# Miniprotein binders against b1l550, part 2

Target 1, 279 residues: b1l550
Amino acid sequence: MRLPEELLERARDIHSEAPSHRIKLDRVGSFGLKVPVEFKGFLLLAEADVWVSLPEGRRGVDLSRQVEAIYELSNPPKDPFSLCREAAISLLEKLNYADSSGVSIRFDAPLQDGESLKYYGVEISSIASDEIINKIRVEILGMTACPCTAELIRAYKSSEIAATHTQRSLGILEVSTKAEHPDPDKLASIIERAMSSPLRTYTKRPDEGGLVIRSLSNARLAEDVVREMIHLFLEEFGHLPEDTHILAAVRSMESVHMHDIYAERSFSLDEIRKEISSH
Below, E stands for the ipSAE of ESMFold2; O stands for the ipSAE of OpenDDE; V2 stands for 0.75 times the mean of E and O plus 0.25 times the DockQ between their complexes.

## First folded at step 2 (miniprotein)

Design r4d (at its last look DockQ between E and O 0.00; V2 from the best seeds 0.00; counts 0 for: pae O 16.1 > 1.5, placed apart)
Fold by ESMFold2, look of step 5:
Structure r4d (fold): chain B 279 residues (1-279), chain A 118 residues (1-118)
Amino acid sequence: as target 1 above (279 residues)
Amino acid sequence: SDKDRVQELRDMIQWAKDLVQYAKDMFDRGNPDRAVKILQFAVELMQELVKRAQDMAKSGDPQTADKVLQDAQKMLDEIQKVADEIAKQGNPDVAQKILDKAQEIQDKVNQIKQKLDQ
């Protein structure tokens, strides 16, 4: 009927009007959309955000076109990196008043661990304007050394019993680049290798009938885990553009204390190479 | 030396706490078999802890031993809680074995504490 058509036309008119205050908005869009993706043979339900910039002279955004941009591209399901990039381009094409667009896609990625499966957090983004910037953040849970570990080893090195304390920790790598998104499994592998838990040997003593604890600790402090993440990242991804930006971080979690310990370093590839070559 | 012995027991308690939390993490991430293995190790550590706390009580620091044993009881309660949750997901025999061992250790804790009060 004519009523739906008339309402749609009026809605477009309102959105094209000038706002009361002529202020540009950086991100206007739809957040928390559920979209299917196919990642390495797995069909996953991801969460997506879509947005565009809104110029100072335009009152509102056409939400139908924003949602359309990502849902049209999500059928049939495809890899989240292609979806993210293509949707960002489609947003600029469909909403020609914007000078930039963005898409974020979040999911828990499966990682094969022998015969079992574990998961790590992934958030990817593509920001489109006169160029495309691709961003990926990977978070994975692991174990790091407690600050007390080195002191315990020194205090008890002549003891028949060595005790080691480890903490649950969240390892974080975030990469922003003009190149394609780095492989999230490789980023997760870097974090896991940097966070390798201490090796411990436990045996029963036949002559005492008790538990003997041996600790051959290769535990790393959160600060050293961050340094190792950076080292491993440079080995794997040092070929990326020099203006690629990286954040490496570890957040240690305390089950007894209600606070976290945090270490981080942000850098560009250009910056870190100059820093290393100066030593 | 005595400071070293007391610190060893407190470190063992903290280690058990970390292991139980790690087991909870594995369970929450859908890996109950790994959670069981971690809990089995935690139970063995608690058994050794209680043995050493008993030796400390006999050798002249029953007040500190009692505090350590109270922490051990709290940790055994947490182990039992996690083991109960795991039993619901199809590992009832292994979970029950952990529960039985934890109860044995808790009985030893109660016995030691009762002797200390005498």
Scores: ipSAE 0.000, ipTM 0.177, lowest interface PAE 13.8, mean pLDDT 76
Fold by OpenDDE base, look of step 5:
Structure r4d (fold): chain B 279 residues (1-279), chain A 118 residues (1-118)
Amino acid sequence: as target 1 above (279 residues)
Amino acid sequence: SDKDRVQELRDMIQWAKDLVQYAKDMFDRGNPDRAVKILQFAVELMQELVKRAQDMAKSGDPQTADKVLQDAQKMLDEIQKVADEIAKQGNPDVAQKILDKAQEIQDKVNQIKQKLDQ
């Protein structure tokens, strides 16, 4: 039952009131919305978070307007990059008391794997304030082979190809830039190439053997993978603004341990270039 | 209680101060349209404040009402200053609406004060 408009007009707007404590909030919004997006010809149901800043003089955010902003732009479904950016801008327009807004869209991106599909996790974000910052996070699983164990077995058996333990490793690239969102497929490719081998959705026995042999030939520490990710990133995306921020990380789900190995590097393009040039 | 009402009015004044400061910050960051919208809200708060002060004066506390009206006048002056700055930097139409509304409220404040002094 819709309350009569007359009663709504008489109702105290709780959100516009002064708060009990005059404190600015950085992010207030709706999290876990479901929005359709079009990505590379696939219609996907994505999870979305929308938020704005709240000034110290306002008790609450108009949450309904936030939800409206993203859904208006989601019909018809569009690419998640445009949706993210446009929604962030629209939020600032609709919620004029906010000095900043943000949108985050998460989904599993399909990736072709021969005749089948594999996937990677992607989170596309835009933060609007005085400028627009675009953020993309890509997570994809690969396989790593341990070089240390390989070396021990090689030393013991004097074999050219030493057996070693392998594990799943999650590679992460997060890029924040004033430029357009980097291509997530390229980021996923960088991560896969930095690993000992990619994962496959479907393998025949001969193909599986080949994949394992490849991994053994490219045995890498988690640290090696992160460094390789950074190297490959610089080759592909070195044209981005120098203030572009990158997080490169790997979580190796160790097969011989109950715990994971984690390695990361956070850097700006300017910082990492200076570091590399100093050697 | 009367004490609670007075505190509410003080809170509204402080809230308006915070909004004016926020508008200045938005303006300084190059967001004049947002600054104007914030100022508009501050003006609306002042309008409500003045109305409540008038009601308080009628209810038998003219001294408190006068103090609140003085504070409201100061806030209106600050709003006008910020709006004038925005107008000078190239958004005259929207800023003028704020100026006009602020002046209307200022005139009302003056009318109420004249009645209180009678």
Scores: ipSAE 0.000, ipTM 0.151, lowest interface PAE 16.1, mean pLDDT 84
ESMFold2 (binder alone), alone request of step 2: mean pLDDT 82; pTM 0.813
ESMFold2 (binder alone), look of step 5: mean pLDDT 82; pTM 0.824

## First folded at step 4 (miniprotein)

Design rC1 (at its last look DockQ between E and O 0.21; V2 from the best seeds 0.00; counts 0 for: pae E 12.5 > 1.5, placed apart)
Fold by OpenDDE base, look of step 4:
Structure rC1 (fold): chain B 279 residues (1-279), chain A 118 residues (1-118)
Amino acid sequence: as target 1 above (279 residues)
Amino acid sequence: TDEQRIREILKQLFRAIIIVYQARKILDQGNPQTAVEMLDEAIQMIDRLVQEARRLADEGSPDVAQRILRLARWILQLVDRIAQRMAEQGDPQTADRMIEQADEIRQQVEQMEREIDR
């Protein structure tokens, strides 16, 4: 049942009223929208969050306009990078009382793994104000082998390849930059290369054995993985603006413990360059 | 259709905004020449869009015209900020030129807004 349009003329615009408390809000919007995106030839259903700032003098945000903004740009489906940037700008245009806007799009990105597919988690965001900040978060699982246990076993049994426990580890790279979004595949590759070995969706027996042997030969602490991620990131993305902010992290789901091991470093490009140059 | 025309104008405005932001990024990356070229392109786009807003107002779409003019003003503010950065980076001549161009368009926008509000 549609309410008669005539009732709209009589209804107070609650959103435009002055609030009881004159306080600015940083983020007001719709979270958990589903939007189609095109990524590497795949049509994916992504989860999206859209928001704007709310000035102190306005009670509420026109949420319908926010939803409209992203869906107008989502048909036909486009790449999530362009969608984020364009939607963030469109939000500021449609909601002229807002001084900032943001869009976040989340999905599982397909990654070719021989004849099969694996995936990584990606969150692509854009925040618009007097500038546009692009943010990307990539999460991918890898495998780590413990060097400490390997050393203990090597000391106990004279073997060239020491047995050690292995576990799945989640690697995380989050990049916030005024430049374009970094390539998520490159970020995922950095994380995988920083691990003892990548994970595989499908392995034949010889390939599985080779993967394990590679892991054992490249045993790394969670701390080693984070440092390697940072190193590889600087090699690939050192051309980004100096004020680019990075979070590199690893969560190791330790197979011999009930708890996880976590390591992280947050830094800007200028900060980390100064740190490395001082050694 | 008029709707298609409006959509196209809005797309061009958004493109201009993106170009200005990209120009700033390129400037910050140490390529001022490319940044200037991009900004010149954006300024020309804004000028064309302001003229189109005038036509739309004359054709009986003042609300759409006002929307274009508001966006144009916002883009011009971004241009001013980039010009300021250029001046800080040691190119005050280019900065002054861009500010002058932005001011000319701003005056046109203000005049047109007054005409639509009459």
Scores: ipSAE 0.013, ipTM 0.250, lowest interface PAE 8.4, mean pLDDT 86
Fold by ESMFold2, look of step 4:
Structure rC1 (fold): chain B 279 residues (1-279), chain A 118 residues (1-118)
Amino acid sequence: as target 1 above (279 residues)
Amino acid sequence: TDEQRIREILKQLFRAIIIVYQARKILDQGNPQTAVEMLDEAIQMIDRLVQEARRLADEGSPDVAQRILRLARWILQLVDRIAQRMAEQGDPQTADRMIEQADEIRQQVEQMEREIDR
């Protein structure tokens, strides 16, 4: 259903009016848009949010222009990082009353896993104003093996047989920087390497045994996983601007508990370097 | 060097991005000659703003200069994409000219980045 064009020309432009309460808004936008992206040769369905700031003197944002900004750029599908940055900039062009804009794009990224694929979660964003701030969050599952239970079983049975419980743990790295978005595969690799063992889509019996043996040999507390993630991050991405902000976290779905274990640390590169060098 | 001058340079970079985006839209709407004129304007703007970044680095603001250069590289990638689209639509000679012009500016950016990082 389309309204007659001449009636639209007669209507007030409600959005450009001054509001009754002159209060600026930080984020006004459209959330949960479905957009196609191309990532590492795969066509993926991503979810996007788009927003702009709204000055105190403007009543509303033209939401159709926001949606247009990202959909125009998503055809044909392109890599999500370019789409994210270009859409954020297009929002400022289309909605020139805004002093900032933002776009976030969420998708499941494929990783080669033998002859199959596995997936990990990625959310990227770009916030444009008089500078561009790029943010990426990566979430990937790995295996952890509890060192406390391993020691208890050793002490209890005086056994040469090593044993402990293993569980899936969700590792999280979130990076906010003025540089380009870090490579999500490298972030995912850092998280997996910090775990006791990676998870596989499926394994044959000999390979499955190897993963379990590896996890038992690398038993780690959730706290130790977070520390190792930070160490590996600094090795790979220590070159980023000093005001780059990072969050490293683990949520462990403990197999013998009714609840999850959680550990996190947030820091800037400047902050963590000073902390490490002081010890 | 002052904050207001730097803010104006960054706003001009965003204006260049807007021009490049609009050129892409006009190209897709079937007006390649207008798109070429707009891209030529944007390339000239980027070149001038990259020269401003050199001056800022020489005046002791290398961090600001690097931010400007990163954004300029990003804009030049947009230009490259549009030129590639023009080649696909049957005008590879104009596309090659624009890519060569963008490459020249990109070389200047890389040279300045090396000089700043010395």
Scores: ipSAE 0.000, ipTM 0.171, lowest interface PAE 12.5, mean pLDDT 81
ESMFold2 (binder alone), look of step 4: mean pLDDT 83; pTM 0.823

## First folded at step 5 (miniprotein)

Design rA2 (at its last look DockQ between E and O 0.03; V2 from the best seeds 0.00; counts 0 for: pae E 18.7 > 1.5, placed apart)
Fold by ESMFold2, look of step 5:
Structure rA2 (fold): chain B 279 residues (1-279), chain A 118 residues (1-118)
Amino acid sequence: as target 1 above (279 residues)
Amino acid sequence: TDEQRIREILDQLFRAIMIVYQAQFILDQGNPQTAVEMLDRAIQMIRRLVQEARRLADEGSPDVAQFILDLARWILQLVDRIAQEMAEQGDPQTADRMIRQADEIRQQVEQMRREIDR
């Protein structure tokens, strides 16, 4: 049995009705959409979220227009940063009742690792209103020194040899700015450089029949990796707008016999410059 | 391999050191009973690692054995400091027990050091 046209039009019009409770909603949309992107010569399958604000006088969102904004732009595949920004702008244009829109795109970015390929996590967002705010989060696995290593190296008096213990850790940089999204490879490089102290724990000396442990004056705890990430970020991206917000963090991935270690610092460029200049 | 075994021993030593630092933090937070349990575990681990250093010296790794003994000696100084803090906080019986346990291990460390130096 086919429904009459009158009933179908009434069903579509439900979205424009006033809601029972007149409360503005900040994010209403479709999440987990599969979209193709082209990133630095690689064709990747990304996941996207699209949303708009919903004024207090409107019951629902026109779903078809919302989804169309990103799918129209995603075929043929193009770079995810252009897709993210252009879709956010298109959402705001197509859904003129919204005062803001947003798009998030998540993908695993390839990174050359010697003769092999590894991946790191990327999530980008563009949020459009009277202006556009761009966000990027990068996550990459690496190695850090255990919490006790720095104290042992400092306290060891009778030998140039010190034991070093390393652990798997997740390095995180998140940037929110009015400028273009920072290059994710540069963010990944900052994290890797902050984590990639030469942590050689042991060398065996054949002539003495034992092991010689190289002392590691540069061994880094999670806290020190976060500090180094901030330093390297400021060198590379200190030119960004003063109200750019950054989160730098390290999380230990080991769970044996204790809780994971976590260190983080969030700041604006204005705040961190004032902090550094006071020392 | 010998290198793998030595790495495992050093990992256990670093774990014991971490437990001693955590116990100091827990004591400072006003939970002496938890701190005592953690120190007892760490002292037991240190005792076992000192015995393992003897085996390493016997098996031809005297430099690694001496390094382990030096670290154990250093850790036991920190245990002494924590025990002194427990006595100051009004628990001299627990402090005396821990100092006695540390002294027993310290005596073993010094005996082994002299044996390895020969």
Scores: ipSAE 0.000, ipTM 0.138, lowest interface PAE 18.7, mean pLDDT 75
Fold by OpenDDE base, look of step 5:
Structure rA2 (fold): chain B 279 residues (1-279), chain A 118 residues (1-118)
Amino acid sequence: as target 1 above (279 residues)
Amino acid sequence: TDEQRIREILDQLFRAIMIVYQAQFILDQGNPQTAVEMLDRAIQMIRRLVQEARRLADEGSPDVAQFILDLARWILQLVDRIAQEMAEQGDPQTADRMIRQADEIRQQVEQMRREIDR
């Protein structure tokens, strides 16, 4: 149903009215849109959020124009990085009253796992104002083995190591930069390498045993994993601008406790370089 | 089958790890003699696994061989720690014997690693 043009005009008039309270809003937009994207040869249906700032003198945002902006750019489907950047810019052009815009695109990224596929969570964002800031968040599950294994084995001689000392852990890397979006596969690889072992979608019993043994050989606290993530990140992405901001985090879903362990570090590249150089 | 062989190797690795941790526990309980016997068993198991890694490398499975060698190194580090504790508890002779055995296997591991990387 196309709304009659008259209703659209009236709605535009309402949005252009002065608000009852003259307050600027940072983000006004549509959340949970579905947009097609092309990622590494896969056509994926992604979830998208689009927003702009709203000046104090305007009652509302023209939401229809926001939705049109991203859908116009989504046909034909393109890579999510370009879509985010181009849509953020287009939003500012179409909504000239806004001083800032943003686009966020979320999907499960396919990752090759032998003859099968696994996935990791990705959120790609771009924020446009006087400059463009690109943000990427990667979340991937891995396995950790607690170094406290020795103590637990001492206490519970009858327990199999595999059942008591390994847990799934969620690793998170979030990068905000004025440069191009970092490669999400590289970020996922950093997280997996920082953990005791990766997870696999399809495992035979020998492979499962191998993963557990590998995990035990690389027993790491959640804190150790975060530190390793930071170290590996600096090796791979140390060329990014110094004002690049990073969040490295791990949530360990402990098998022996009813609670999760969480560790994080937020830093800029310049800050962490100074910290490391001081030791 | 190659799969069965890998399963057997993994089983032996798990057993070796468990034996080492049990040895630590028994040592902590004040029975060093039993701990030493267990450690000797673990060391012999590792030695056999290192030889099996060599065979796997020769048979065209260098990746699996490398994995076994990495685990062997890790288990030997555990042995070193227990040996050090034994020395502190007043049995330096046994500790030295264990360390020497571990060092011999480490040398074999490093040699094999160099051969696989060629």
Scores: ipSAE 0.000, ipTM 0.152, lowest interface PAE 16.9, mean pLDDT 82
ESMFold2 (binder alone), look of step 5: mean pLDDT 83; pTM 0.824

## First folded at step 6 (miniprotein)

Design c1a (at its last look DockQ between E and O 0.42; V2 from the best seeds 0.00; counts 0 for: pae E 6.0 > 1.5)
Fold by ESMFold2, look of step 6:
Structure c1a (fold): chain B 279 residues (1-279), chain A 80 residues (1-80)
Amino acid sequence: as target 1 above (279 residues)
Amino acid sequence: SRVRITVEGDDPEKLEEAIRRIKELAEKLGLKTIVIRDGDTVYIFIRGVPEEVLEKLAEEIRKIAEELGVKVEYTIEERE
């Protein structure tokens, strides 16, 4: 049943009323939307969240306008970074009672892996207020090899056994900046290079052997994986604004334990450069 | 009516001066502005613009842009 449109002239506009309790809300939005995006020649179905702030004097958000804002911009599909930024601007324009808006877009990014594909996780966001702040988080799995166990085994049998436990580890880089979003492939590459070895979708025996030898030759503590991520990040992205904020982390799914190991460091570019130069 | 203004320039000082003058113009008309800075681009939204004021507002904004050497685009959304 469709109700008569003339009722709109007679009904109260509940959303524009003042609430019983005048409390500002930081994020009111529509979460878990499905939007198409074009990423590096791939057409992907991404997940998006959209929100705005809600002032203390307004009872509700025009939720249909939020959804309209991002879907109008997503047809035809386009680059997720442009979609994210443009939608955040459009939200603040359309919902003019808000002081800020935000859009997050999540997708699995394909990477070439020989003749196959592998993937890594990407979440981008744009937060609009007096300025736009762009965030990107990338997560990619790699292989780590424990140097402590390797050294213990070496000491027990001298150089007879080149062995240690290896496991998948999840590397994380998150960047918040006023500049454009960093290229997610470059962030993923930094994470993979900080690991003992990358993971492959598929290997033949000679290639598999090489991968294992690489991992044993690059045995690293989780703490040192994080330090290497930071080092490589500074080499590639040290040119970003000084107030750019980074989180570098690794979660290692230790093959010999029932639990994970986690290491993390967050910093601004200004902060980390001062720290390094003091040593 | 709502007015969307896009200001572009590579000189940050001229861009900020354009923002200041457009905000002052809106203030004189009793209108609120929202400003979003995005690199060399600034989006300015002016809410509650009377229909009869739209052309005068556009002309004054164009004069500001010309004096400062910034690029401006002016768009009108007639829904409040």
Scores: ipSAE 0.095, ipTM 0.625, lowest interface PAE 6.0, mean pLDDT 87
Fold by OpenDDE base, look of step 6:
Structure c1a (fold): chain B 279 residues (1-279), chain A 80 residues (1-80)
Amino acid sequence: as target 1 above (279 residues)
Amino acid sequence: SRVRITVEGDDPEKLEEAIRRIKELAEKLGLKTIVIRDGDTVYIFIRGVPEEVLEKLAEEIRKIAEELGVKVEYTIEERE
């Protein structure tokens, strides 16, 4: 049932009224929208969050207008980077009372793995306030082999190739920058290269054996992975603005424990460069 | 009123100068600005512009645009 539009003339605009408590809100919006995006030739259904700030003198946000803003830009489907940026701008235009806006888009990004596909998780965001900040978070699984257990087994059995426990590890790179969004495939590659070995969607038996041997020969602590991620990131993305902020993290789903091992470092490019130069 | 200013130009130096001047103009008026850079296009939002200043502001921005040789679009957004 659709209510008569004439009711709008009789009804108070609740959203535009003064609130009982004059308090500014940082983010008000719609979360969990589904929007189509084009990514590297794939048409994907992504999850999107859109929000704006709400001034102290306004009771509510025009949520319908927010939703309209992103869907107008989503047809035809476009790349998620442009969508985020354009939607953030559009939100500020359409909701003129807002001091800031934000858009976040999440999906699984396809990654070619031989004749098959693997994937990584990506969240692309743009936040518009005094300046636009572009944020990207990439999560991809890899494999780590424990060097400590390897050393223990080597000491015990004196084998040329020491066995060790291996596990899946989730690598995370989050980048916030005033520049354009970094290439998520490059970020994913950095994470994979920082692991003992990448994961494969499929393996032939000889390849599987080789993959495991490779991981054993490249045993890394979670801490090693994070440090390697940072190192590789600096090599690839050292050209970003100095105020670019990075979170590098790994969550290792340790196969010998019921709990995970977690390591992270948060830093700005300026900060980390100073740190490295001091050694 | 909220004002949207779109500045377009292929010269980064001119764009930055335009942004600077527009910001300074807003600051002189005690107004807050939001700047969004998108390639060769820059969006500047000025909030809380009094109605009596809208025309004058537009004129000053036009002058800046002419002087710097950048394209500027001035749009008044309806009041909150």
Scores: ipSAE 0.332, ipTM 0.719, lowest interface PAE 1.5, mean pLDDT 91
ESMFold2 (binder alone), look of step 6: mean pLDDT 78; pTM 0.731

